VH-VL binders against q0aze0. Designs and how they scored, part 467

Target 1, 268 residues: q0aze0
Amino acid sequence: MKIILVNNRFKENTEKKAQEIAGQLSALNVEVIIDNGLDEPYAGTVDFIMVLGGDGTMLRAARRYGQRAIPVLGVNMGTVGFLSNIEINELAEYLPLILREEYSLEARMMLEVAVFQQQSLLTRVFCLNELLLRSNSPRMLSFALEISGQKLEPYRGDGLIVSTTTGSTAYSLSAGGPIADPQLDAFIVTPVASHIINKRPLVVSPEREISLHLLEEREAIIGIDGQIKMDFGAENRVLIKRAPHPLLMVNLKAKPFFTSIDRSLQRQ
Short names: E, the ipSAE of ESMFold2; O, the ipSAE of OpenDDE; V2, 0.75 times the mean of E and O plus 0.25 times the DockQ between their complexes.

## First folded at step 22 (VH-VL)

Design RB14 (framework fv_inotuzumab; at its last look DockQ between E and O 0.83; V2 from the best seeds 0.83)
Fold by OpenDDE, look of step 22:
Structure RB14 (fold): chain C 268 residues (1-268), chain A 123 residues (1-123), chain B 112 residues (1-112)
Amino acid sequence: as target 1 above (268 residues)
Amino acid sequence: EVQLVQSGAEVKKPGASVKVSCKASGYTFDDYAIHWVRQAPGQGLEWIGGINTYTGDTYYRRKFQGRVTMTADTSTSTVYMELSSLRSEDTAVYYCARDESYFDYLSGTFDYWGQGTLVTVSS
Amino acid sequence: DVQVTQSPSSLSASVGDRVTITCRSSQSLVYSEGTTYLSWYLHKPGKAPQLLIYDVSRRLSGVPDRFSGSGSGTDFTLTISSLQPEDFATYYCLQATHFPITFGQGTKVEIK
């Protein structure tokens, strides 16, 4: 068995814990690779991914490995989040189950984000939470939204969020988007400070494609999961699709979404 | 408008503690982390540590571990840095700075800064 | 700790001059998905530092276009295409890819 431990570069405790866990797993003849984001993603075959940290760390792991259909376990290390399944102090208890592959999987839809310069592909990224288009200035943006070739009225505002249902409890929520059941596959299109007060979020079928481009010569920024930034101008287009592969999240412990959501939201 | 307003200058004796405050306004407090950076006389900028206001996680440079404590009060949108066992070498202007945060992720890019707080440690 | 070394430590220039400051890190600053956490700050005595460039080449909103950043891996540059009177200051690069966050030693740009 080969396991990747994903930790946070800023959290020394996660690094230390990763080393400890690596030692324990090695003693059990499990090969371990530690990924703190400072190196390229491990390209070899792995059987399991453990994410040590919070939701941000999970998002990074998802972007790096989510397309590979590898079970991903979120191990919370003292943070509030929606994407961890067990606590670090519970790992010892569940480790035998992990090694025996006695767990269930929950598929979470990811986004495929493609950014173009005219017709040329600049980058393609998979992400678990959301794509954000925002102004790089205090001025509002004017941009065009198309859904499966259907042109909507131009948007005017600070920006736009396209999120997964997983991402519905992230930035989309702060922007007034709905809370979505993570078991659903859907796009959530949430305006950010729209000039039109009554502009409502859209829930869109994952079978559709979403495209965005600016209608003016202004500078904007594309944000992905709050961690990746990219300049976005009038010559750029972004195309959003459902990723071909979902993230396979490991369920070792029952964590009812709707029961826990109130607790998580109350802390905000 | 985003603003970080720090507490006033402090004069302390060696061995004492100092607690500097940084009040944030003009943005959602827990959407950003706050870091502390200092500059001693004739020296460059030195990162001390940071606090994630959303998670409460703290990140301290090893040099300061055991002596520095950062806390956040969401009700007042204020971050505090307490430095204990002060030494003459701790004499510096201390700055708080804002950093974009996303859950447990920190960018490490400081887009807004406080005006600075002079802390003088002298016998 | 990752060492960040700026060059030069100081320089004299005139208004209108092209100024280039370099920053070299002891390790690559490339992080996940190619993001590089290298930023540049301007600092004047008695004032708070100001962010100029982040992520190597992204100019902060409101920062004049005469400021530009470039580089990759371990070598980075800040360029002021035409130095203005208000640009005389000390400049710092900062890396946040590796813990702990570290600054360069600074480059003082003085009037000739």
Scores: ipSAE 0.865, ipTM 0.932, lowest interface PAE 0.6, mean pLDDT 94
Fold by ESMFold2, look of step 22:
Structure RB14 (fold): chain C 268 residues (1-268), chain A 123 residues (1-123), chain B 112 residues (1-112)
Amino acid sequence: as target 1 above (268 residues)
Amino acid sequence: EVQLVQSGAEVKKPGASVKVSCKASGYTFDDYAIHWVRQAPGQGLEWIGGINTYTGDTYYRRKFQGRVTMTADTSTSTVYMELSSLRSEDTAVYYCARDESYFDYLSGTFDYWGQGTLVTVSS
Amino acid sequence: DVQVTQSPSSLSASVGDRVTITCRSSQSLVYSEGTTYLSWYLHKPGKAPQLLIYDVSRRLSGVPDRFSGSGSGTDFTLTISSLQPEDFATYYCLQATHFPITFGQGTKVEIK
């Protein structure tokens, strides 16, 4: 059995625990690959991914491995987030179930994001929470949104968020979008500081294709999961679709989404 | 307007401790980590460590491990850095700086800085 | 610790000159998805440092376009295309790909 342990580049506590867990697993004849983000993603076949950290660490794991249909377990190392399932001090209790593959899986929709310069594909990335289009200057953006080829009236403001339901509790929420049940598949399209009052958040079928481009030359940035940034200008467009595969999140311990919302959001 | 305002200059004897505050305003406090950077006279900038205000996690350069403690008070939007067992080479200007965070993720990019706090350690 | 070394340690220049400063890292600064946590700061005596460039080449909003960053892997450059009077300062690169975060030793840009 081969497992990837994903950890954080800065947190020594996470690194120490990753080495401890790798030692325990190796003693059980489990091959372990540690991914701290500095090396190429392991390309071979793996059976399971364990994420040691918070929601930000899970986002990186999702982008690297989410399209490979491998079970991913979030192990909380501190502050409880929306994407962790068990706490680090519970891992020994649940390890036998992991090894016997006695767990359920919860599918979480991901975005496939393709950025073009004119007609040429520049990059294709996957996203668990959201794509953010934002201004990189004091000036507002004028931009066009198309949904399955249907052009909406132009947007004017600081930007736009295209979120999954999983991402509905992240930046989309702060921008005025709804909290969505992460078991639903949908896009949530949330304007950021819109100059136009009738540009309300939209909830859109996951079968749609969403396209964005600027209507004026401006410095803009595309942000992916708050961690990846790309320059975006008038020569670019971005196409957003549901990714071919959802993230397969391991469920060992029930975590009721609706009763936990207040606890998580009271930090704001 | 984003602003980081630090506490005033301090004079300390070797072996004492100093606690410097950094009060944030003009932004959502939990969206940014706070790092501490110092500059000794005639020297360059040196990173001491940081605190993720969302998670409460701290990150200390090994040189300072065991002598530095960073805390955050969300109710007052203030971060504190305490440095103990002071020695003369700790004489420096100490800056706080903010770093955009997203849950436990930090970029390590310091877009706004406090005005600096001079700490002088002399016998 | 990852060492970042700047060159030169100081230079003299006149208003209107083109200035280049290099930053060399002892290890690659490339992180997941190609993100490279290399940034440049300007520091004047008695003032707080100011961010100019992050992610190698991305100019902070409001920074004049005479400032540009370039490079990859281990070798990075800050360029000031035409020095202005306010640009005489000490410049620092910073890497944040590896723990601990480390600064270059600084490059002092002086009036000729």
Scores: ipSAE 0.790, ipTM 0.901, lowest interface PAE 1.0, mean pLDDT 91
ESMFold2 (binder alone), look of step 22: mean pLDDT 92; pTM 0.951

Design RB15 (framework fv_inotuzumab; at its last look DockQ between E and O 0.78; V2 from the best seeds 0.81)
Fold by OpenDDE, look of step 22:
Structure RB15 (fold): chain C 268 residues (1-268), chain A 123 residues (1-123), chain B 112 residues (1-112)
Amino acid sequence: as target 1 above (268 residues)
Amino acid sequence: EVQLVQSGAEVKKPGASVKVSCKASGYTFTDYAIHWVRQAPGQGLEWIGGINTYTGDTYYRRKFQGRVTMTADTSTSTVYMELSSLRSEDTAVYYCARDESYFDYLSGTFDYWGQGTLVTVSS
Amino acid sequence: DVQVTQSPSSLSASVGDRVTITCRSSQSLVYSEGSTYLSWYLHKPGKAPQLLIYDVSRRLSGVPDRFSGSGSGTDFTLTISSLQPEDFATYYCLQATHFPITFGQGTKVEIK
């Protein structure tokens, strides 16, 4: 068995714990790779991914490995979030199940975000939570939103969020989007400070495609999961689809989503 | 408008403690981490540590560990840095700075800064 | 700790001059998905530092376009295409890819 441990570069406790866990797993003849983001993602085959940290760490892991259909376990280390399944102090208890591959999986839809310069692909990223288009200045943006070729009225505002249902409890929520059942596959399109007061979030079928482009020469920024930033100008287009593969989240411990909402949102 | 307003200048004796505050306004407090950076006379900028206002996690430079404590009060949108066992070498202007954060992620880019707090340690 | 070394430590220049400051890190600053957490700050005595450039080459909104950043891996540069009177200050690069966050030692840009 080969396991990747993903930790947080700024959380030394996760690094230390990763080393400890690696030692324990090695003693059990499990090969371990530690990924703190400073190296390229491990390209070889692995059987399991443990994410040591919070939701941000999970998002990074998802972007790096989610397309590979590898079970990903969130191990919370002192933070509140939606994407961890067990606590670090529970790992010892569940480790035998992990090694025996006795766990269930929950598929979470991811976004496929493609950014173009004219017709040329600049980058393609898979992400678990959301894409954010926002102004790079205090001025509002004017941009076009298309859904499956249907052109909506031009939008004017600070930005727009396209989120998965998983991401509904992240930036989208702060912008007034709905909380969505993570077992539901859908896009949530949430306006950010629209000049139209009654501009409502859209719940969109995962079978549709979402396209964004600016209607002005002003510079904007594309944000992905709050961690990746890209310049976005008039010559750029972004196309958002459902990722071809979902993230496979490991369920070792029952953690009902709706009963955990209050607890997870207490810090916000 | 984003603002970080720090508490006033402090004069302390060696061995004492100082607690500097940084009040944030103009944005959602828990969407950003706050870091502390100091500049001693004739020296460059030095990172002390930071606090994630959302998760509560703290990140201290090793040289300050055991001597620095950072806390965040969400009700007042204020971050505090307490430095104990003060030494003459701790004489510096201390700055708080905002860092974009997303859950446990920190970018380490300081886009807004407080006006600075002079802490003088002298016998 | 990752060391960040700026060059030069100081320089004298005139208004209108092209100024280039370099920053070299002891390790690559490339992080996950190609992100590079290198930023540049301007600092004047008695004032708070100001962010100029982040993510190597991204200019903060409101920062004049005479400021530009470039580089990759371990070598980075801040360029002021035409120095203005208000640009005389000390400049710092900062890396946040590696814990702990570290600054360069600074580059003082003085009037010739």
Scores: ipSAE 0.843, ipTM 0.923, lowest interface PAE 0.6, mean pLDDT 94
Fold by ESMFold2, look of step 22:
Structure RB15 (fold): chain C 268 residues (1-268), chain A 123 residues (1-123), chain B 112 residues (1-112)
Amino acid sequence: as target 1 above (268 residues)
Amino acid sequence: EVQLVQSGAEVKKPGASVKVSCKASGYTFTDYAIHWVRQAPGQGLEWIGGINTYTGDTYYRRKFQGRVTMTADTSTSTVYMELSSLRSEDTAVYYCARDESYFDYLSGTFDYWGQGTLVTVSS
Amino acid sequence: DVQVTQSPSSLSASVGDRVTITCRSSQSLVYSEGSTYLSWYLHKPGKAPQLLIYDVSRRLSGVPDRFSGSGSGTDFTLTISSLQPEDFATYYCLQATHFPITFGQGTKVEIK
């Protein structure tokens, strides 16, 4: 069995703990690869991914490995997040179940994001929470949103968020979008500081394709999961659709999403 | 309007402690980590550490480990840095700076800075 | 610790001059998905540092077009295309790809 341990570059104790866990697993004849983000993602076959950290660390793991349909377990190292399943103190207790593959999986929709310059594909990335289009100047943006070829009235404002249901509790929530059940597949399209009063958040079928482009020359940025940034200008378009594979999250114990909603609102 | 306002200058004796505050306003406090950077006379900038205001996690440069403590008070949007066992080489201007965070992720980009706090250590 | 070394340590220039400052890292600053956490700051006596460029080449909103950043891997450059009177200051690069965060030693840009 081959396992990837994903950790956080800034939190010193996750590296130490990753090394400890790697030693324990190696003693059980399990091959372990540690991914701290400094090397290219491991390209070979693996059976399981263990994320040691918070939701931000999970987002990086999802972008790197989510399209490979590998089970991913979130192990909380401190502050409880929406994407962790067990705490580090519980790992030893659950390890036998993990090794025997005695767990269930929860699928989480991901976005596929393709950025073009004119007709040329510049890059394709995957995203678990959201794509953010925002101004990179003091000026607001004027931009077009198309949903499955249907062009909506132009937007004016600071930007737009295209989120999964998993991302509904992140930037989308702060911009006025709804909290969505992460078991649903949908796009949530939330304007950011819209200058046009009738632009409301939209909940859109996951089968749609969403396209964005600027209507005036302006400096903008596309943000992916709050961690990846790409320049975006009048020569660019972005196409967003449901990714081919969902993230497969390991469930070892019940995670009470709805009872944690008040905590999410308190963050606002 | 984003502001980071630090507490005033301090004069300390060797062996004492100092606690510098950094009060944030004009933005959502838990969306940004706060880092501390110092500059000793005639020297360059030196990173001391930081605190993720969302997770409460702290990150200290090894050289300061055991002498520095950073805390955040969400109710007042204020972070504190306490440096103990002060030495003459700790004489410096201490800055707080914010770093956009997303859960436990930090970019390490310091877009707004406090005005600085001079700490002088002399006998 | 990853060392970032600036060149030159100081320089003397006139208004209108093109100024180039380099920052060399002892290790690659490339992180996951190509993210490169290198940024440039301007620092004047008695004032707080001011961010100019982040992610190697991205200009902070409101920073004049005369400032540009470039580079990859271990070698990075800040360019001021036409120096202005307000640009006389000390400039620092910073890497945040590796723990701990480290600054370059600074480059003082003085009036000739």
Scores: ipSAE 0.809, ipTM 0.904, lowest interface PAE 0.9, mean pLDDT 90
ESMFold2 (binder alone), look of step 22: mean pLDDT 92; pTM 0.949

Design RB16 (framework fv_inotuzumab; at its last look DockQ between E and O 0.76; V2 from the best seeds 0.81)
Fold by OpenDDE, look of step 22:
Structure RB16 (fold): chain C 268 residues (1-268), chain A 123 residues (1-123), chain B 112 residues (1-112)
Amino acid sequence: as target 1 above (268 residues)
Amino acid sequence: EVQLVQSGAEVKKPGASVKVSCKASGYTFDDYAIHWVRQAPGQGLEWIGGINTYTGDTYYRRKFQGRVTMTADTSTSTVYMELSSLRSEDTAVYYCARDEQYFDYLSGTFDYWGQGTLVTVSS
Amino acid sequence: DVQVTQSPSSLSASVGDRVTITCRSSQSLVYSEGSTYLSWYLHKPGKAPQLLIYDVSRRLSGVPDRFSGSGSGTDFTLTISSLQPEDFATYYCLQATHWPITFGQGTKVEIK
C-alpha cells in the first residue's frame, strides 16, 4: 500500500504529525509520501490520500490529486471546516479500516476550469469549491455570463462565483449563495456585490457549461479555491464545466451535515 | 476603508509581559488573518506569527514559541499579541498586518498594516 | 529557515532614475500549482510598511505603475522605472512559501 500525506506548510504541527504518521505506517510496511506543496505532485500510483489539516488543505489535495480517482480522507487538525471526516486523535482507531480498505466513498463533483487567451488555452485546473472572478480595482466589473450558449444580461458588480455544491458553504455562502446538499451535483452561480440589488444566485445543472468574459478593458483576477490567482483581462475567457471525475472522499465516520449547519453558519 | 489600529506605546521591565492590540475595521473580520511583525532599532522586519481569525489557528515562529500568545476577539474585531518574559532584545516597533485567509490557508501577503506599537524593554 | 538576501543593501539614486532591487532565496519559492509567494514592501521611518507587489508581479491597487516585480524560482526583482521623491525608503521582499515567513534584510534607497 502507498499513501500520500498532505499537510499545511504553515501549520507546523501538521508536518510533525505527518512525519509521525509516516513512521507508524512505515512500520506497517506502508509506503508513505509527504506532500506539503513544495514539490510537484507525486506522479506514481497511490492507494490512499490523507489530508492533515483543514478545508484549505483538502482543497489543495483535491486540485493536485482529485482527478486520479484516489480515496481522500480529511483528517481534521483542530480547525473548523466541512471537509474533514475524522479527527487526528481518531486516526489510530480507524487506521486498521483504512489499511483493509473498509470504508465508503462519497463522490463530490469538481469543477473543470479552463482559461483562454482568445482561442489558446492558458491553463486548465480542477477544483473542489469555486472559481471567483473579481475586480482588481475598486471599480465594478462588467462581464458576460453565458450558460450553455444562452447569454444572460450583462453582469455589473464586484465579481461572480461559480461554485460546486461542496463549495456552497464557502465563499459563495458569504456572498449570499444558497447552502446546497453536498450529495447534489450542481453549479451555484453567485453574484458578488451586484449593482442589481436583487440579483439572485443561480442553481445550474452540472450538464451545462458556464462561460465568462469581460465586456470592457478592465483588470480582473480569477481565483480558484481562494488559493490560486491569475490575471484576467478583456482578451481572456473562462469556461467552466463539471470535471470528468469527482473527488472520492472517504467516509469512515458519519458526519451530520445538516444538523451542523447552524453551528457552522455562526462563523460564516 | 480598511484600517488596523494598534494600542499605544508600552514600557516594560525585563521579565514582564506586554499585550498589544490590533483593532480591525472596514472589512469582514474573520475573512482575513492577522500577522505580527516587529522591527528592532537598526534592524529589518521580523515575522513573529499570525492568527487565523476564522479557524482560531495560530502560527508562531519557533523563536517565539512559548513566549507569544495571539488571540482574536470577533465581537470587537480585535487581535491581541502577548509577549512574555520580555528581554531587552524585544525592544521594537510591533506591527499587525492583514493577510487573506481561506479556511486554513494563508496567502502570506500583508496588504494592510497597523500604525505600529513601540515596545521598550528597559531596566 | 529559508534565507532571503536582498541586493544591494543600500543605494543612492536621483529622482527619475531607474532603480532595481534584487531578492534571492536559498530555495525555490514555487508552491503547489506554481504559485510563488514573494511580495515587496515599502517602509518609511515612523510609518507602517506598505505592500507594493505580491505574487512576484502583481501590483497592489493604488500602487503607481512605475513599480513592477519580476522573477521566478529563487531570483526576484523590484523595479522602479522612474524614481520619485516619495520613493526614498527601505524596501523589503518577503517570502511566504516556506515556513517560517521571512523578510529580506532590506534595501535602503537614499537620495543622491
Scores: ipSAE 0.827, ipTM 0.921, lowest interface PAE 0.6, mean pLDDT 94
Fold by ESMFold2, look of step 22:
Structure RB16 (fold): chain C 268 residues (1-268), chain A 123 residues (1-123), chain B 112 residues (1-112)
Amino acid sequence: as target 1 above (268 residues)
Amino acid sequence: EVQLVQSGAEVKKPGASVKVSCKASGYTFDDYAIHWVRQAPGQGLEWIGGINTYTGDTYYRRKFQGRVTMTADTSTSTVYMELSSLRSEDTAVYYCARDEQYFDYLSGTFDYWGQGTLVTVSS
Amino acid sequence: DVQVTQSPSSLSASVGDRVTITCRSSQSLVYSEGSTYLSWYLHKPGKAPQLLIYDVSRRLSGVPDRFSGSGSGTDFTLTISSLQPEDFATYYCLQATHWPITFGQGTKVEIK
């Protein structure tokens, strides 16, 4: 059995703990690969991914491995989030269940994001929470949104968020979007500081294709999961659709979403 | 307008401790981590550590572990750094600086800084 | 710890000059998905440091376009295309790809 341990680059104690866990797993004839983000993602066959950290660490794991149909377990080492399933001090208790594959999987929709310059594909990335289009200057943006070829009235404001239901509790919520049940597949399109008063958040079928481009020459940035930044200008277009595979999140311990909403949104 | 306002200068004896405050305004406090950086006389900038104001996690450079404590008070939008067992070599200007964060992720980019707090350690 | 070494340690220049400062890391600063956490700061005596460039080449909003950053991997450059009187200061690079965060030793830009 081969497991990837994904850890946070900024937390020395998670690296030490990852080494300890790797030693314990090796004693059980489990091959372990540690991914702290400094090397290319492991390309070979992997049975399981264990994320040691919070929701930010899970987002990186999802972008690297989410399209490979590998079970991913969030192991909390600090603040309770939306994507962790067990606590680090519970790992020994649940390890036999992991090895016997006695757990359920929850599918979480991901975004596929393609950025073009004129007609040429520049890059393709995957996203668990959201894409953010925002101004990179004091000036607001004027931009076009198309949904499956249907052109909406132009937007004017600071930007736009295209979120999964999983991302509904992140930037989209702060911008006025709804909290969505993560078991639903949908896009949530949330304007950021719109100057057009009738622009409300939209909930859109996951089968749609969403396109964005600027209507005026401006400096903008595409943000992916709050961690990846790409320059975006009048020569660019971004296309967003449902990713080919969902993230497969491991559920070892019941974590009721609806009763935990307020607790997870509390700032410790 | 983003501002980080630090507490005033301190004079301390060796072996004492000092607690410097950094009060944030003009932005959402828990969207940014706070780091501490110092500059001793005639020397460059030295990173001490930081605190993720969303998770409460702290990150201390190894040479300061055991002597430094960072805390955050969200009700007052204030971060504190306490440095104990002071030595004359700790004489420096201490700066706080903010760093964008997203859950437990930090970028390590310090876009706004406090005005600095002179701490003098003298017999 | 990852060492970040600046060159030169100091230089003298006149208003209008083009100034180039280099920053070399002992290890690659490339992180997941190509993110490179290298930033440049300006620092004057008695004042707080000021961010100029982040992510190697991204200018902070409000920073004049005479400042630019470039580089990859282990080698990075800050360029000031036409030095202005307010640009006489000490410049620092910072890496945040590797824990712990480290600064370069600084480059003092003085009036010739």
Scores: ipSAE 0.812, ipTM 0.907, lowest interface PAE 0.9, mean pLDDT 91
ESMFold2 (binder alone), look of step 22: mean pLDDT 91; pTM 0.939

